# VH-VL binders against Cysteine desulfuration protein SufE (sufE): the designs that were tried, part 5

Target 1, 144 residues: Cysteine desulfuration protein SufE (sufE), of Wigglesworthia glossinidia brevipalpis (q8d2j8)
Amino acid sequence: MNKFIKKINFIKNFSSCENWEEKYLYIIELGNKLSPFPEKFRKNSNLIPGCQNDSWIYLIYENTKKIKFYGDSNSLIVKGLIAIIFILHEDLKLSEILTFDVKPYFNKLSLTNYLTPSRVQGLSSISKFIKKSARCLLIKEKIL

## First folded at step 22 (VH-VL; from r3 with light chain S99T)

Design j5
Fold by ESMFold2, fold request of step 24:
Structure j5 (fold): chain C 144 residues (1-144), chain A 121 residues (1-121), chain B 112 residues (1-112)
Amino acid sequence: as target 1 above (144 residues)
Amino acid sequence: EVQLVESGGGLVKPGGSLRLSCAASGFKFSYVWMHWVRQAPGKGLEWVGYIRSKVDGGKTDYAAPVKGRFTISRDDSKNTLYLQMNSLKTEDTAVYYCTREYYLSGYFDYWGQGTLVTVSS
Amino acid sequence: DIVMTQSPDSLAVSLGERATINCKSSQSVLYSYNNRNYLAWYQQKPGQPPKLLMYWASTRESGVPDRFSGSGSGAEFTLTISSLQAEDVAIYYCQQYYTTPTFGGGTKVEIK
């Protein structure tokens, strides 16, 4: 599918950045491209725990077989990191999201090589929260 | 060209207050975290505190000796960092530097020239 | 806070000879997750602000001469100046950025 090309294009673009400054600016740009976060879902149940910034993630089925990722943050860089993680989960089915490991991609991109330990933990928290959100969506699916 | 220029230093009595400014140019000031570092005459470097960008919630943090007495703020429309120093002590006598953290990496790639604050009777 | 200890406090080195500056942290500044040492070195010449020399323990900042090199890992680090030159007279500081930033006490390098 064409969406796999977007993940591949992201990896090419990010890897081609000359230095961390270019990567940092690109991360912020990606965050600006996130879909608006629906205000009715801006509540504590969608808040990522352990982040120093207010950050939200919400997953829903948009149509049959496609999951829509919503994310927002009051931090420009965190919003961009959320966008990157969403790109890495592009077109994954619910079962695939539950077992997907972002760490090999972080290593390939050398993303964590530029961040302090507390900021790397924030990145891990985002990935863990996506799995939590996917489990919640699975529970709703089994009930109804 | 990145430039950081501090101002507002001077002589002040113990218990007094002083406000430092740091004018920034040559980079997207609103995108970066800014720090203050001080150096007492003839002594080493001591971290004072930082401020995140305002869009990051403007969170600040401070070294223990200055907590509750110093306040860091920023005005992104003027590309200016501030340090409000209250209840000054003679131990606060130092050259104060504003510094830029290299894009969340934690180290300081640009420093201003510094401004001297002298606290004495 | 992580305490940074530099040694020696000062050293005098003949022109063209090697200068070695040591920095020890009270705990490891190596983050095993990304295998990075969160240590920087700064040079401060008389009457000037500090200038970044090295980061990630061993990476030279742009424009820093090849005679400067950094080594070490975990809790023990070294800045080496091969073939000391007159313009290298300065005070050198290490800094950890693993947690809240702290600096070493400085090492003054002089020509013997």
Scores: ipSAE 0.429, ipTM 0.814, lowest interface PAE 2.9, mean pLDDT 88
Fold by ESMFold2, fold request of step 24:
Structure j5 (fold): chain C 144 residues (1-144), chain A 121 residues (1-121), chain B 112 residues (1-112)
Amino acid sequence: as target 1 above (144 residues)
Amino acid sequence: EVQLVESGGGLVKPGGSLRLSCAASGFKFSYVWMHWVRQAPGKGLEWVGYIRSKVDGGKTDYAAPVKGRFTISRDDSKNTLYLQMNSLKTEDTAVYYCTREYYLSGYFDYWGQGTLVTVSS
Amino acid sequence: DIVMTQSPDSLAVSLGERATINCKSSQSVLYSYNNRNYLAWYQQKPGQPPKLLMYWASTRESGVPDRFSGSGSGAEFTLTISSLQAEDVAIYYCQQYYTTPTFGGGTKVEIK
């Protein structure tokens, strides 16, 4: 996915949606554009705990030393929410991921204004799991 | 032009079973959570349970009085919601409505006309 | 479960006068994260299913006349009909959707 242009285009496109129905459909569309989740990483250690859906996130350095985010879910709407969170983490290094706060972006995009509290809490769970994954990757770097 | 039409209501004896259907049209049924809400004669509205959209994993949940006795299912190829009611009690006598949750928002923007279930000997 | 309590049980109001319906929840339905009140109002006319009137406490559903308004926050809410019309004779229900949906007991509105 084009790292810089995708974030600014996402914000423009999402903000231009006229109502929640359009935003909802766009969320699903974004999830369908995620890179295929590598099956070798579809394991319990990458499963987001406490999520009502089976959802996986995996972070890895690529050969060019850029962080690649993989995500999947058996729910297309959750997969879309994962995609949005990935877009918001575009170009962040590990140290920045650990402290990044998605909540101001959710507020600016009105993303959470139409969701039940349990669904909003699910977004927090995704964000927390990304931080956990980043900590694990950082620790593995220091060992190696 | 959202339309929801319930069917399958009738008279049944205590301990019996009945299956209700709700035919949906005018929206992408597979994208929405569907709920059942009931209303005993002369009484208020009581939430029965929901089934999540397949887009959101398809899980169900139920109100305590019906848990273990009622099962909600859906057939997205037929745009149809179902309520299987087992071990019926006289307290289950009500008009049963199917209703649509507005895209994960939690409130119900469209309701069917309802189907009456009477549980008596 | 969040218990929803409506008052009064029944209201008689002259045509053109104000009708006020109250709804109280056993705990706040205001979510501080997004500052939204998870409360809806429904109208049920005799022999008909419920119909959505209001959501987010104060937002009117499309096609609902502007004589209907919702107010309140947290645990106390009000539905107001500013000038009662004959077609407004119905039972009105509040519903929280902060968690597992629950409804108030209903308020019957009649012409005096």
Scores: ipSAE 0.459, ipTM 0.821, lowest interface PAE 2.7, mean pLDDT 89
Fold by OpenDDE, fold request of step 24:
Structure j5 (fold): chain C 144 residues (1-144), chain A 121 residues (1-121), chain B 112 residues (1-112)
Amino acid sequence: as target 1 above (144 residues)
Amino acid sequence: EVQLVESGGGLVKPGGSLRLSCAASGFKFSYVWMHWVRQAPGKGLEWVGYIRSKVDGGKTDYAAPVKGRFTISRDDSKNTLYLQMNSLKTEDTAVYYCTREYYLSGYFDYWGQGTLVTVSS
Amino acid sequence: DIVMTQSPDSLAVSLGERATINCKSSQSVLYSYNNRNYLAWYQQKPGQPPKLLMYWASTRESGVPDRFSGSGSGAEFTLTISSLQAEDVAIYYCQQYYTTPTFGGGTKVEIK
């Protein structure tokens, strides 16, 4: 399981950063807290299109209705960004992921203010991929 | 205080090789993308290439005029950026600057003093 | 690549007067997602390296005097020196970082 701070506390901490450099460092810190990515999930089907670095995401829907998020990247900073996105999805129901919008949070955190368009697009790709994965799980579970 | 100091410039003949160095201090070098920008005498600024930080994959990219001839590398343990220039041409004559990209923003907030490379027969 | 064009190539302005430098990009460098212009301005004094003056088109770098201001959006930008000082003699460059970085040709600012 990911060893992330709670969503509400993350928002507070991230917003308390004095400048982008501090946020950048915090992102890297979060990247280092990603749970190990199971190698068996490192498949092309889990490769996120549109990222500047090879990145993978895999979701597990447990019988408890909890979602386990797995992510990895050749970039530690991207790992951190993945971690942020995972944190933002904390405690969401599988069905809620389909309508969850990360952009308001990105704006609130000023996360995308100092990132190149390509990097921001990468963030969007990650979010999109999570939604896609969630949809597939819902279908698999015969919810959709 | 952030500092960038280039070295290694000099006079070389066409077809020759030269390696430039950029010593960085005052910041966590390993976390930052670094770029090379050159300026021919009396001319404007021309982007040469970049190397990503290791924490961001460490990949490189180059401007078309230098692609295949120049190689950017870095030694994070020494806080040093390198530019290996092979098959030098007269049009490569320029002051070469190393510059720091501000944490994935795309703009350059610090520049070295530059080192002059003159390619002449 | 995005082509950056500056005008004029050179500008002579009297001390204390306004200097205006224009920069145009071949395509918009305004990103709709965050509504930010990926445009920077640099100052290069004789015998010195470039110095960052402005980023995001209109945000002054720390230590940059208030007389410097950036404006514009999309594909047209302006750097203004409200009251030219002797120490402002330099070549000014715009740079887009919306994609692979490219610089304008520079504008030489001199004292009239």
Scores: ipSAE 0.875, ipTM 0.945, lowest interface PAE 0.5, mean pLDDT 96
Fold by ESMFold2, fold request of step 24:
Structure j5 (fold): chain C 144 residues (1-144), chain A 121 residues (1-121), chain B 112 residues (1-112)
Amino acid sequence: as target 1 above (144 residues)
Amino acid sequence: EVQLVESGGGLVKPGGSLRLSCAASGFKFSYVWMHWVRQAPGKGLEWVGYIRSKVDGGKTDYAAPVKGRFTISRDDSKNTLYLQMNSLKTEDTAVYYCTREYYLSGYFDYWGQGTLVTVSS
Amino acid sequence: DIVMTQSPDSLAVSLGERATINCKSSQSVLYSYNNRNYLAWYQQKPGQPPKLLMYWASTRESGVPDRFSGSGSGAEFTLTISSLQAEDVAIYYCQQYYTTPTFGGGTKVEIK
């Protein structure tokens, strides 16, 4: 229940914002709470293709086999969008990440209703890259 | 309380240069994309270009008629947007407006008063 | 670039009567993913900068009188002033923001 309670709190906080301006500022705040991105993983293989800004994602098993999500961007707004998508994937195991659909949450939050088409595509690029990263991690797990 | 105030317009000869400024207040300037839009006397509105926020990497883009001649920049410590105009042509004669894009939505919610640039021999 | 065409170029309407301004885009500005029309309307009174009236085709900006309404979808849009007032004398512009911003040529509204 740990996972869903935190996700519920995020949805309540985001929905309590009065307008898009306040939601926009909250998105930036969420990005500021991401863990520092390890510099050894800041390389092209972890760069999200199709983003208008340089953005990186890296997934790794932590102790207890829990998955840690690292993300960064040279855009604080994109960094915040990465943070939201990470919250939506909280406590999912690899098999669940591969099949997880973010679109129902985007619809509930009405997040895409305020963005131009090219910026909406950026969100899907982040989600696709997380699935790619999860597939790579699963392959490593099966080898060893 | 959002305010945008352009300055630096004037008379220049063809081939000359001019730098426009736009002073911003009442919002977090560093968080938003800024645009220039111009209006030739008695004519309609024409988009000139934008600069993204430094938060979004600070990239610029321009309309075809001004590419290579105009440069948009910003100084977030001074809440100021700039338009450097080089190799000016008579066709560049217009009132130049700075305008704010509403938080990545694509439309312009606040406009400055404009500054007139006249390019004439 | 998406070409925006406004009609008429000029419109004379009696005080208190309805004014209708049309805007057509060269391609649809409806994004089926979010079902939004990427169209805005601006008012420019004599000697003043443009002012935002409408966005998302039909949403009024705060402080805009309810006699202003927007309608249409896809590639054809209308701005309606239900009861023209003296202060509504202005040039009205549509703008798409589906891609790189482009504006219509404007419609000048005057009292008949």
Scores: ipSAE 0.453, ipTM 0.814, lowest interface PAE 2.8, mean pLDDT 88
Fold by OpenDDE, look of step 22:
Structure j5 (fold): chain C 144 residues (1-144), chain A 121 residues (1-121), chain B 112 residues (1-112)
Amino acid sequence: as target 1 above (144 residues)
Amino acid sequence: EVQLVESGGGLVKPGGSLRLSCAASGFKFSYVWMHWVRQAPGKGLEWVGYIRSKVDGGKTDYAAPVKGRFTISRDDSKNTLYLQMNSLKTEDTAVYYCTREYYLSGYFDYWGQGTLVTVSS
Amino acid sequence: DIVMTQSPDSLAVSLGERATINCKSSQSVLYSYNNRNYLAWYQQKPGQPPKLLMYWASTRESGVPDRFSGSGSGAEFTLTISSLQAEDVAIYYCQQYYTTPTFGGGTKVEIK
């Protein structure tokens, strides 16, 4: 449902940015492409711990075995970072999400080279939260 | 060309108030964290506080010596950063610099010329 | 807060000679996740605001002459001016931005 660019194209676009400023602006742009976050999902149970700004993530596992990612934040830049993480998780199965490592992609994109440690930790928190959510879905669907 | 220009400095008595301004130009001000850094006469640099960009929540934080007395704000429509200083103390005497943080990196790539604040009875 | 300590407080160097400034942090400012040192160097000439010289400990800001170099990792860092020029007379500050920003006390570099 998110109007995201494909992962491969995202990587190309992001890597083509001339400097961190350009990447920063692109991140913000991606944040604006997040699907509207349903208010019913804005619960403490979906609040991401460890983020500098209040942020929420919710995953829906459809009968078609598709995963819908919902994310929001009081920070537009964090929204963009959430969007990036969602893009990286594109077409992954729930079981694959549990072992998926975003760090190689972050390194490849030099995404974390200009961010403060606290911000990088926020990214890690988002990734961990997605894994947790995926695990819960697997249990709920009696797959795990 | 990035420019930062501070104003509003002057002489005030202890317990007084003063508001500093920093006019920014040459970049998208609204997307950038801004900081205040001060320097007492003949002394080193001391971080005062920051304000986040609106796109990053617009929150503020302050150094312990000024917390509760100083308030940082911004008007993105005017590309202006503010420092409201209340309950001023003699030890607040310093040149106050506004400085730009390079897009969440944590380091400061542009500085204003500074404005002198003197707190004296 | 991370405490930054610079040494020496002042340094007199002859023109064309090497100037070495040291900076120590009370704790490491190396982030293991990205293997980067969150350390910057600034130059402040008399009557002027600070100017960014170096970030990530060793990356020169645009326009900074090659005679300036940064080295070190973890909690110990060095700014080196390989051949001191007259225009290099200034106070130099290190700053960590691993956490809430803090500055070193500064090192005054003068011509001998």
Scores: ipSAE 0.835, ipTM 0.932, lowest interface PAE 0.6, mean pLDDT 95

Design j5
Fold by OpenDDE, fold request of step 24:
Structure j5 (fold): chain C 144 residues (1-144), chain A 121 residues (1-121), chain B 112 residues (1-112)
Amino acid sequence: as target 1 above (144 residues)
Amino acid sequence: EVQLVESGGGLVKPGGSLRLSCAASGFKFSYVWMHWVRQAPGKGLEWVGYIRSKVDGGKTDYAAPVKGRFTISRDDSKNTLYLQMNSLKTEDTAVYYCTREYYLSGYFDYWGQGTLVTVSS
Amino acid sequence: DIVMTQSPDSLAVSLGERATINCKSSQSVLYSYNNRNYLAWYQQKPGQPPKLLMYWASTRESGVPDRFSGSGSGAEFTLTISSLQAEDVAIYYCQQYYTTPTFGGGTKVEIK
């Protein structure tokens, strides 16, 4: 599973970057920390629409009520962005994902200040896809 | 210090080919998108195309007037950007600049001095 | 593609006087998500490549004198030189990077 820094520490570290270049490098670093994406999950159903690069996300809901996040992309940058989104979802309950808004965090981190609109839209697509996946899991678990 | 140095420009006949190079230094070249922008004599700036960084998929895109004729490539081991120009036309006559995109922002913070390409019979 | 239109084509201003350059985009380059204008200004002096002056419509690039300022939002933008200096003689270009990059036609600034 992903061995990311804790959300609170990530926010501190990312916010302490002196400029966008440093943040950019940090994003790349995070991308390299994504757990390997199981090939069995590399299906069209897990392909994120609206991303500039082919990207996949898959969620596993464990019996322990923990959620495992898997993500991959042909872009290391996008992998890093996926990692950030995963970090932001840290310790959320499956039901909480449905109402979780990443935008305030993106603003706090100034993550979207230097990205093109298409790239920002990609971030939104990733977030939406995660919500969709969470909803499907909730239905499967007969919670919804 | 960031530096971009274009080379390879010259005189070529219509239908001919030419390859431009851009030597980059002073930054991690492999992490940035690079663009070509051209300027016809006495005219304005025209975007030609870009190549993404390998860390962002390494894909390319081109302006309509050069699509199918021009190819952008890069050698990260040499910190060099290339523009292969085939089937050149008189309207391709211009100073060609290589430019650095500021880390996925979309604007260009550094420019080379440019290299002149003249297409004439 | 977004079409960028600059006005005037040329401007002659006395030393120490204000120079105003306008740039209009065929559609808004303001992104609602982050409330930022994807608009840059470049300065090109004779025989030199373009130099970045402004990005996000109004943020000065490092090293750019404070007499340069950018304003505007949406589809109308202005570059102002509050007190024209001799070294400011150049052609100025606006560029949108909301979508595929496009440049304005340029405005030549000269000393009157």
Scores: ipSAE 0.872, ipTM 0.943, lowest interface PAE 0.5, mean pLDDT 96

